# Ledger of designs, part 36: VHH binders against Type II restriction enzyme MwoI (mwoIR)

Target 1, 363 residues: Type II restriction enzyme MwoI (mwoIR), of Methanothermobacter wolfeii (Methanobacterium wolfei) (o59646)
Amino acid sequence: MKNPKFTENQKEIEKEEFEFLQKLNFIIKESLELFNTNLKNSMKFINYITLPIIMASIESKSFNPFSEIIEKHIAFILNSKMNSLGYKFLPLGYSSDLTYENDNSIIHIDIKTANLENPSDFKDTVPLGINQSSYPGVLDCKIRGKNIKADCKKIKVYPNIPTTYNNKLTITNALLFIYPDYKEIIDEIREDYIAIRELISINLKDILTPIEGSLEEFLNYKPSNEKKRLEPILDNIVRGYFIHDKLRHEFSENVEKDLEEFEKKIIGIAKKLKEREIKPVAILSISIPNGELAPHYDDEIVSGKSWGSSFRYHYKKSGNSVFKGLDNKASRAVFLHINKEYLPVLKKYFDPITVYELTEKRL
Below, E stands for the ipSAE of ESMFold2; O stands for the ipSAE of ESMFold2 at other seeds; V2 stands for 0.75 times the mean of E and O plus 0.25 times the DockQ between their complexes.

## First folded at step 17 (VHH)

Design g5 (from x6 with S30E A60D K64E; framework vhh_nb_b201; at its last look DockQ between E and O 0.80; V2 from the best seeds 0.00; counts 0 for: pae E 3.7 > 2)
Fold by ESMFold2, look of step 17:
Structure g5 (fold): chain B 363 residues (1-363), chain A 121 residues (1-121)
Amino acid sequence: as target 1 above (363 residues)
Amino acid sequence: QVQLQESGGGLVQAGGSLRLSCAASGFTFEDYYMGWYRQAPGKEREFVATISYGGRTYYDDSVEGRFTISRDNAKNTVYLQMNSLKPEDTAVYYCAADEFVKYDSSGYDYWGQGTQVTVSS
């Protein structure tokens, strides 16, 4: 339970980490209106990407169509603001989403997204890889919740990011975006899309007149799975028909009617996606402790799913993680944004909910 | 209109006990963090205890084990049971409320007027 005392160097590291956290929190919090405006503007394009989103949904279990948009938008905001504060972007950020430097520090910022319906991704924790922190990870002695041996001790796993580089302190942060689940909207249309692929498949020969023997030989080739052979062709026809207005009126009247009805459903899904606000449920800003602060945060580092290559920073489920070496007991993890509509749900997962606020003293 | 009204302060001998109450109105009490702070003459306000909407409690090291914070959501009231009082506990005690905890532990949005606790030797 009791940690050893912080050295003076460790206290100085925490001071630098806290000061950068305040700068990052100020940048993001000040920029929330621009973030919201640009997200609304991007919804003008939802009609153009709705069918690609539906088609991609077959290939993955769950899909948030906006996670990449959120990441790109935050990178845009950070790149703009960090330069004005004297930080230079480092494009060789192999280990993190965004890397910056100034005279004293190398900054690593990772943008994480989590689905509100999957609390293991965000509840009192942030997942990290060995390329995303300088703090040692752990290799758990447990397999499926069971110790390999009763007296087995956890093994430290050293990450790829050093604690300092070229006499500059390495500072690591995560921005965690919690968003609502879109699976319900996507599931509504997925079955209809599968039916449309089958409809096209049954009627394929109506539109693929014999070009030469090679096309018919390709269609008659029998791999281990007949659907595997046809899926690229069916997807190409779907894109041609609905996105590029090709092949229109080349099917029978009954098939064209069904395709037209599906097109109406695509438009309906686009409207539902547009009406579901893209705004995050919450935005969390997290200062990840530097590796020189070991062992002070060892109880907050747990093994991840990829033995030896991932871990989690667990910032105390029942409390607020703090800069343990600082007198002010400031939080390492804070909410920058809360969508009030989801506050009852957030209170089920977070106690306390600790917030950052803009004030004159912090501006 | 948010109102926080402390009561139960007074003069007690060292080693004695005292119970403070804070009646709250003008907000949804069950949704708020409630807390106690104190201010001795010539000093800044300092944290004493907090109780979350979920009932979790947090204490300053100087009072842990001696003080107990509790809440009664049916009466919209927060209590501070102070046992084994010491002269250094002498201060004005303030009830506070906030919908959220502040990142720098700087306090709360709403404050009562305070109640005096004096512990004599």
Scores: ipSAE 0.281, ipTM 0.706, lowest interface PAE 3.7, mean pLDDT 79
Fold by ESMFold2 at other seeds, look of step 17:
Structure g5 (fold): chain B 363 residues (1-363), chain A 121 residues (1-121)
Amino acid sequence: as target 1 above (363 residues)
Amino acid sequence: QVQLQESGGGLVQAGGSLRLSCAASGFTFEDYYMGWYRQAPGKEREFVATISYGGRTYYDDSVEGRFTISRDNAKNTVYLQMNSLKPEDTAVYYCAADEFVKYDSSGYDYWGQGTQVTVSS
């Protein structure tokens, strides 16, 4: 199977994608000092946000407690700087994390975090949601590494993002932040939080008993899945007690002692998080091919089995994925930041390591 | 105080072979990408070949199959074996080094002084 020649329109699309990648890389690279300052300022408040981080970790099983903080700081930087490039924020609802537009294009930027100890999350690939690509995913028909259906690669899984919006070109990018492992810290306290939820659940009568009738009405609203319905009530009590210093002395003495021991554990976890490396191991900037570039990236953009809602862009399949239609052979995936302490580990995962460098002559 | 010194250039008839060497000092050789570029009279400098710290090789289409890049980390030396030489290969050949690959394939940070290769026929 040979690849067809790039059309002139496809070459123009790649020129636009490359030009935007340069603009994005310039903004982020020049703003690294501000990004680091924002992270440092957030760490001054770690004692106040540790419980929210723990509560957020239950549903996502996230091992990067800073992922939401990173997204907010990057959004602040981009919202502040993109106007100077002629872009304005565009809340499309079905778009990626950050969406912008100018006269000619609509920009989608997704922010990803990955644990350095889980290389399948960042090595030569980037996971994409259905709202983070305009390129149809080629269906992966492999079971145990075997192709089950010979024509399966002709089947496309279509994403939510069109290749154009009313003649404005869609441009999609990912920013991938690689962080050190936080697994042991988060796993330990997650179990303790689950135990605290159960303790509160068992003792709800201790705080609701003074409210005759309302306790009976509350308990009679048990859904068929009592744990699922009860979780918001338990989370509300947790927030009231630990964040707002409310509901103190509403529980029995033994229960309050256990709650106070958990409060000490929260403080200990906050100290451990503050002591860890707070800056990324590396920041990788990735230009995701537009869907009108099909079929040139069909081998690199793959959907999950059984029409999954997930995609993968293999930005380094058999080499280094470049802007295949451009003469300059520029990389679609480039490092904006490398923590030199981790360079030996990164060299185990990346060959080549391709970097972006600031220059006035390029812009 | 990075130093790259090429050797092995000269005059050769078409169809012949040459082996270029580049001795490197002033940096940790094992951690660097090493490469060869060339510049013909009146032309822009062009990429020839590169070899990564992991030993992976990359070639310009015009020389693939004819040229072989290699490195000897114990001797801090990179080589370019040039076979089946053509008059179009006539150029000054430059050794280059960089800790990283540049995203747009532009320049390396460090360059040698160059060695002349002339292919007659």
Scores: ipSAE 0.332, ipTM 0.728, lowest interface PAE 3.1, mean pLDDT 81
ESMFold2 (binder alone), look of step 17: mean pLDDT 83; pTM 0.844

Design g6 (framework vhh_8h5u_2; at its last look DockQ between E and O 0.01; V2 from the best seeds 0.00; counts 0 for: pae E 22.9 > 2, unsure alone 55.6 < 65, placed apart)
Fold by ESMFold2, look of step 17:
Formats: sequence, structure tokens, C-alpha cells
Structure g6 (fold): chain B 363 residues (1-363), chain A 123 residues (1-123)
Amino acid sequence: as target 1 above (363 residues)
Amino acid sequence: EVQVVESGGGLVQPGGSLRLSCAASGFTFSEYDYYMGWYRQAPGNQHERVAIISYGGRTYYPDSVKGRFTISRDNAKNTGYLQMNSLKSEDTAVYYCAADEFVKYDSSGYDYWGQGTQVTVSS
């Protein structure tokens, strides 16, 4: 069986996807200086956000301390520039990180971050949620690399994003940021934070009266799982003590000494984070095929090991990761920024490394 | 323009005490986010941080001076202080005050750097 040829409508879809990729590339490249300046300005506040970064690290071992800063800044840049290009921001497009519209299209942009030390998150693939694509994926009939049954057929998995919104074309991009590993910095202080939380828990009775409100009544109101119930309260006490100067001198002198030592460690971490290279190792923009382009990308968009709760776009599997219906064979996955210091490491994961240049001719 | 002026240095015998002052102008210590630090430089050495204090009064010291030096601030007078007790000959240095919106590990990043005040500990 042969695949159908690209229809003229499918070619027009890819032309519009390619044109938007060029616009996105232009927006990001023209804004890199402002992006870097605003990151430096945000670093003025690193002393005030270092403790929240440490606290957030409890919930994720792959935590990137700069991901929230990057998302907020990219959203600001895109909102400013997209409005100047005639697009309106759509807040109710929450199925994607950012959604925009104009007369002809609905734009979905999803910001993704990856740790350079975890190549499964970025090497030759990009993960997609069911809210981040309009192209149907396939379930592989394999368990741990082996087929369940020799004649197993691929099952289609349908995403939440439609191929059009009332005749407006859906265009989807992933904006992938690859960062250096911060594991050694964060892991050391995470263990110290857990110890401080336990220290406060052991001495909680010493501070019941100074705590605003009726702590004992609050603790007794919760269901019987007492340990898990206390973690939010302990985190609140940590914020009160270190950020708001509450509860000072209410603990014993030995406990106060340990809290002061931890604050010195927070300051040391903040200094290390400020002095670390905070720019991404690389920034990639990936145009995700619209679902009307089926079946031309069926072998490239699959539901991996998550069994229908997520997708992956395997852009290297298609060969040169191109708009298959366009004559120019433009890349769907392009590097917008490469930190040259990391180029040897990137060459271990990417060969070739594709850099996309805009030209004033024809567009 | 924002600037600081250090004062209170001098010659003192070992075991003696001095109180350094840091007068700030062009801003007030009442700003919520301002930190203040004291640094020192002996001949031929890099700057060493000897004390920091937050707006809320939290203080931090290296082991070399912990228990002997006390940093404080008076936001109403727009002035910071460093009380130095049990002085040793190795405390001989020029002492500098710095104030900024955030804590800096070394003196190269502080926006407010004065002329310093000489402290000499000698028999």
C-alpha cells in the first residue's frame, strides 16, 4: 500500500505552518538581547526566590530552577510581538501554554524545558501532551520493546486540539529550552531543607503561641494522616521565619543557631545561581504537524510508554525533519540559539545540528 | 547619587574594641530589600566579607570573626554599624561598607563602595 500524495490543501497547511515557524524564529532571535537583559534584572531578586526554588525542588527530582522565569519571560515577549503581528491572545486556550488567534488561524505554543543530562527529553524527539497536538498518535503494541502479538495493529490515539477552530487553521509549535544540570547545587541544599523542616516539627510546641491563629485547632481539624498534614504548615513557618522575620527568638538558642546556619547556606546558593551561566544551552523551535496532514506523519507521532496519556514527535525518524509537502524541504525543527561552549556536547546528541536562517526574499 | 561613608577606624591595642559607622546617602535603609555588608582588605589580599545584615536584622559572619564582631543598623538614622571586640593583629585592614538591594558574595558586585576606614591593631 502506497501513501496518498499531498493534496493542495495539505500543501497550503504546511506553507502556513512554515510561515509561522519563520515568524516565531524572527521574534525569538530579535528578542534574545532583551531576553538576556531581563534575565539579568530578574537575578537581582535571586536572594528572594532561592528559598522558594529549594522548596519547589521537593516535588520534582528533574526540577530546573529557572523554568518558571523562562516561561513568564517568553510569554511576555510573545504577547508583545504577537499583538504587533495582528494576533490576539486567548486566555481560555489553556490546553496549551499560550494561544493566539487572527482572522485565519489559531496558534498554540507550548514551552518545554529539558535537562542536558536527560537526553530522552530532547534527543530527536519532543514530548507532547494530548493538549499539545492536533495530530493523532499511535499506540505501539509493545511492552518493554517487544510486541504483545505478532499481528498487533496500531491503535489511533486522538488528541484534544482540533485541526481547525471554525475554519481557522490550528498551528502548533513546541519551544524547547535545554539547560545545564543543576542537580549538585540543588540536591545538597534540598537535604538541608528537609532537616530544617524536621527540626521545626520537633519543636513546634515551642512556638504555638507566637504563631498567628489557632495552630492546635487547625492541626486537629485535618484528617488523621498527621505527618502529611504538617508539611504545608512547616513550609509556612519556614517562609514566615526566613522571608518575613516572624517567630524570631521564639525557638531555643540551639534551634535558632541551626536556622541561622541554613540561611547562610541559602545566601551561598543564591550567589552560585547568580554567577552560573543562566542562558539555555540551546533553544529549539519545532513545528508540530497539523492533524489534517495525516497520514504523512503517522510513523513520527506515537504514544510512547505512557499508553495514550502523552505523545512523542520523533522528528529524526522522518529523516531530515522537514515539511514533507513543501518543495524547499524546510526543517520543522530548528535551533534558534546555541551556546557555543556546549557545541561539543550537543554534537553527541544531534547530527546534523540544523540552524534556520530567515531571508528577506520571498517572505 | 547613592554613596556611603565609613568612619570610626583607628589605632587600637590587641584585645581592644572599635565601632565602625556607615552613613548612607541618596537612599534610606528603610527600603524593605536593602542589605548591608562590611568587607575588609589587608595589604596584598583580596576583599573578605566580615558581616552582613538584612533589613529585618538577620546577621551572618565568617568563622574568623564570629563571636567578636557584631553588625547592626539604625534605619531611623540611615546608618549601619560594626562593633569589633577582642581585636587581633590579623584584623588590621581597611574596612569598607556596602549596601545593596540584595546580598553579594564579594565586593566587586556592590553598587555602594566608599573610601573605607583604616583599622590598625598593634602593640
Scores: ipSAE 0.000, ipTM 0.096, lowest interface PAE 22.9, mean pLDDT 74
Fold by ESMFold2 at other seeds, look of step 17:
Structure g6 (fold): chain B 363 residues (1-363), chain A 123 residues (1-123)
Amino acid sequence: as target 1 above (363 residues)
Amino acid sequence: EVQVVESGGGLVQPGGSLRLSCAASGFTFSEYDYYMGWYRQAPGNQHERVAIISYGGRTYYPDSVKGRFTISRDNAKNTGYLQMNSLKSEDTAVYYCAADEFVKYDSSGYDYWGQGTQVTVSS
């Protein structure tokens, strides 16, 4: 198979993608102080959100428990700034929450957070949901050690987002926020949270005495897994006790003591998180190729790890981090912010590190 | 003040070779983990990045020059090099080197560039 040349339409698509990337990079870079200020304001209330964070970390394999807070602050900034540039917020249901429209384009922006200690989430690659790209993912004939015939044909897995909406070009971007590992701080108390749920479970009779028969009937109704059946009830009791000051005095003194000790640990964790100042290690901005650019990015946008339910863009494979159809060979992935204290660690995962800088006479 | 001086350009026949040099001053390559890059500009075109060497020694080339150009550096001489082999007429351009702690997104900054060195591949 020969390397096909870029058509004039494909070159125009990349020009539009590059021009939007520059606008997005400017907006985010210009707004970093506002983002930091807004984030610090949320952290004034960390005591009130620490238990929800702990609960979410048990149910999630994410190692950045603040990802939703970060996403909301960036969304606020983008919604405000994009409007000032003539883009209208355009939520489309089964699309990213950050969808915008102007005369020529429909813009999809995906905000991702990654733990610095989990490089598979950020190193030279970005995961994409089937509704976060318009480029068909390539499923190679040879995946995970399977034997494939010599004449095997590569398979295309099609995403849900079209390459255009009517005559408006689809442009997709990712903003990747890399954070320090907060897992150690949260893990100090995660095992204790599980123990508290078990303690409450053992003492359910004391709490639910007026409805003992009803509870047993409810638990036996559905589903068969007793743990799945009980966990929502236990989580409700935990929230009632610790967030709403309910159910106090419904437990024995020994149980109340254990609950109070756990409450002290929650307060201690909240203090540690507040003192840490939750700041990104790095912010990476990524232009994701439009599907009309096929086949030029077939080696970089792949499917196969999820059997067609998601994709991965390898934005830094063998020097392919550029707009391949543009003469300037600008990078599709650039850093908007780097905490210099973490630069040696980042250099383990990124070589080179390509940065965007605001306009400067000497630069 | 970081500055660079390019040298080694000239006129060559197609298929010929040249070795460009980038002498740096105001910093020491090994002391500061600097990327070094070579860029070229033909008349009327934007700058094209043709080689990057990272502080880890990894090199990057676009397809147009991959296999023909080799970037290197000699930290003892505080000098970078671009070995250009199998030169083609489309390689005709002014060649610039740049050094920076990071690879620049679009290379439009000029504080780290010299006058460049002309490479002409003719006939």
Scores: ipSAE 0.000, ipTM 0.257, lowest interface PAE 17.8, mean pLDDT 76
ESMFold2 (binder alone), look of step 17: mean pLDDT 74; pTM 0.755

## First folded at step 19 (VHH; framework vhh_nb_b201)

Design k1 (from x5 with P104T; at its last look DockQ between E and O 0.65; V2 from the best seeds 0.00; counts 0 for: pae E 7.6 > 2)
Fold by ESMFold2, look of step 19:
Structure k1 (fold): chain B 363 residues (1-363), chain A 121 residues (1-121)
Amino acid sequence: as target 1 above (363 residues)
Amino acid sequence: QVQLQESGGGLVQAGGSLRLSCAASGFTFSDYYMGWYRQAPGKEREFVATISYGGRTYYADSVKGRFTISRDNAKNTVYLQMNSLKPEDTAVYYCAADEFVKYTSGSYDYWGQGTQVTVSS
């Protein structure tokens, strides 16, 4: 049993990773107030965007359609701030969500999302794609605890990102956004939306006129993947009616009454969404160990059920994951934002909760 | 109003044992991290041990294996059992409480008045 010590190069790598983590955390924390202001301004338009939000929730099967908007705004703000600090955005991304460079390093930042109701997405672990780390992970080939192949634990999963890129150090971070699940609110109206599509479908002959042939032939045509031609047509009619104020009076009086009642429900949902804080429950910043730090993180970065297609960083496997080669034992995973309303729930999943505090408050 | 009251300090021979207690009031004890810090003359205050609301314990390397932190949520009290004491353990020991483990280690929101521990050689 060997207990290898950190080399001087490995200690320098961890110092650079820690320094970038501090810089990134400062940028994100400073930028949250601008995001809150922009979000508040967006809520002025909630009545116009609620139907698109409902429709997106059906397509993505997500019960929090705001997560994409929040992530885009944070990425935008991050890119702006990184440029102001001398980092240059690399549009190709090197297969990462956000890629930057300066004179010394190539920075990869991957944005991760999780629903609070699905702890496997966020509790003490973060999934890593092959393009999201430079650290070779351990392949676990066991079935029911048995190793089917001799020494499968010695097989490494090699990622796509090198530990250095043409003499520049590779630094990788995950930003993990934990969201509340708006399932209750969205479920209330999803069934009504589907019912409206069905109602429109039954009355299609009132709206569509066939071109040489019959409506039955048109609706039953299968030109691509599956028999899905009808759903885009129905969604188009919904958009025409509710968003563009078209097709009014094209339906019977009874159908128009039902459409008007659904419109009232959309307005009610918009009020409920406006009253909620559409912000993450928590934001975590996680410094992912560079591959030159092997073997020091081998027990924390593994590839199991993905059979080498990806891996996970178990950043709390040994308790509080730290920069193991630094004397200060700073945490590699810290909370940048906590919605206090959800703190009791977060305490069920995280112990300890390590928070980032602004350096300016401490200096 | 938050109050932290340490007790159990004193003079002890090297190799001996001592138990510190800290009684807490004015907050929901079971929701807080409780910790012990110490300050020797002319030195900065340093981390000794902490215990989370979930019962996880963390120790400075210098005390690991010798000191044990524990809590009794029914009595709103945190304890520090100190065994195999060394002269280097001589310091004023402070009880601390916070809702969070702070990124800039050692910045707790609430502190006790301190209790003196003196270990003779």
Scores: ipSAE 0.013, ipTM 0.539, lowest interface PAE 7.6, mean pLDDT 78
Fold by ESMFold2 at other seeds, look of step 19:
Structure k1 (fold): chain B 363 residues (1-363), chain A 121 residues (1-121)
Amino acid sequence: as target 1 above (363 residues)
Amino acid sequence: QVQLQESGGGLVQAGGSLRLSCAASGFTFSDYYMGWYRQAPGKEREFVATISYGGRTYYADSVKGRFTISRDNAKNTVYLQMNSLKPEDTAVYYCAADEFVKYTSGSYDYWGQGTQVTVSS
């Protein structure tokens, strides 16, 4: 019926959040060329890390070392630039990884990555952990796979981050990096890697000679029901052969030929990864409402999962990404970078696309 | 070279209607936000309406319910249908275009030359 009014304190909070968002936008936007240069330097070494990437991708379907490289380069830039602007690094347990302070505020910045082919990770929403917001959200009490719903009106998802620290205002931001899908390149070689493991397994007797007992007894010591019972030994031999140039010519000639063919495939994959130039498709800068702004964002900050283990901020694609208490209705979510090659795909997911430009107001 | 050319302005009695057109060239029209601004004598230029590449529309409070912005991507043209006109709608109306909404600036990259709308009492 009635919309609650913003208090004067809430308006002051939003002014501070808006002013910091502009500072963060400036820092990241001015640093894009440095980021690109640093990322390009990491890619000079792709030949040395391609096999480790392939091996890690077999162990974990969610592993993505390129997103980690992107995150680390941005974190390095932020840590440097925040300090040069008078914000001191403030490591706190159970807080965001990038926490800073000045006289008036405690700043939390989280770097998020999303795959362009998985729009649920970036379209109109950003996921938040309990260490990444001070705003309590709606608890969803649905039981997975059951037609049962509890009444949770009295309970919110409560975050770890307070709305203030010793009278310093908590300000929370996310930087969301949307990147191209490179996993299809890695998928091309997964079956080949598994085949190489099997080839080595069949031929282990060429390179393993037990001191006592038999090779079968050695390999079966402390047997397990694991599907990958031998994989650690096989992976070690793969590293020895391809990374360290050990065990070369210890196998039969036909095995060596297959190993050399796989080495050529690794080189081909490395070339494809380098050519992809794993750079962001887009970078979104997002100001996350402080918890003292309740109830004004209650519809937007909600449980991301049953039982309240996380949150999502639904900044919505066309109407709700604003500082609701400010007269200018500035967006809380803004694009800092768009790779123009991907603009038609991005326009499928975002309307409007609001961009930050350095030629505008600097703070 | 980007060009925006307005047409359809003129003199009309209060309560009447006009339809403004803006023909665009020199860019991929379907990728752009298109908008209308107006400037009355002795006053600052003010926002009237915007239409996104996806067809979403936005209006100034002073014109909501009376004006309708639309676009025809096949003809590279944006329109402003102006109904129930009032003397205070008298102004030069400008067509504007931008690929993006600019954060906190409200400016557009490209502007037309303007067309005069005069509403008599």
Scores: ipSAE 0.279, ipTM 0.682, lowest interface PAE 3.2, mean pLDDT 82
ESMFold2 (binder alone), look of step 19: mean pLDDT 84; pTM 0.858

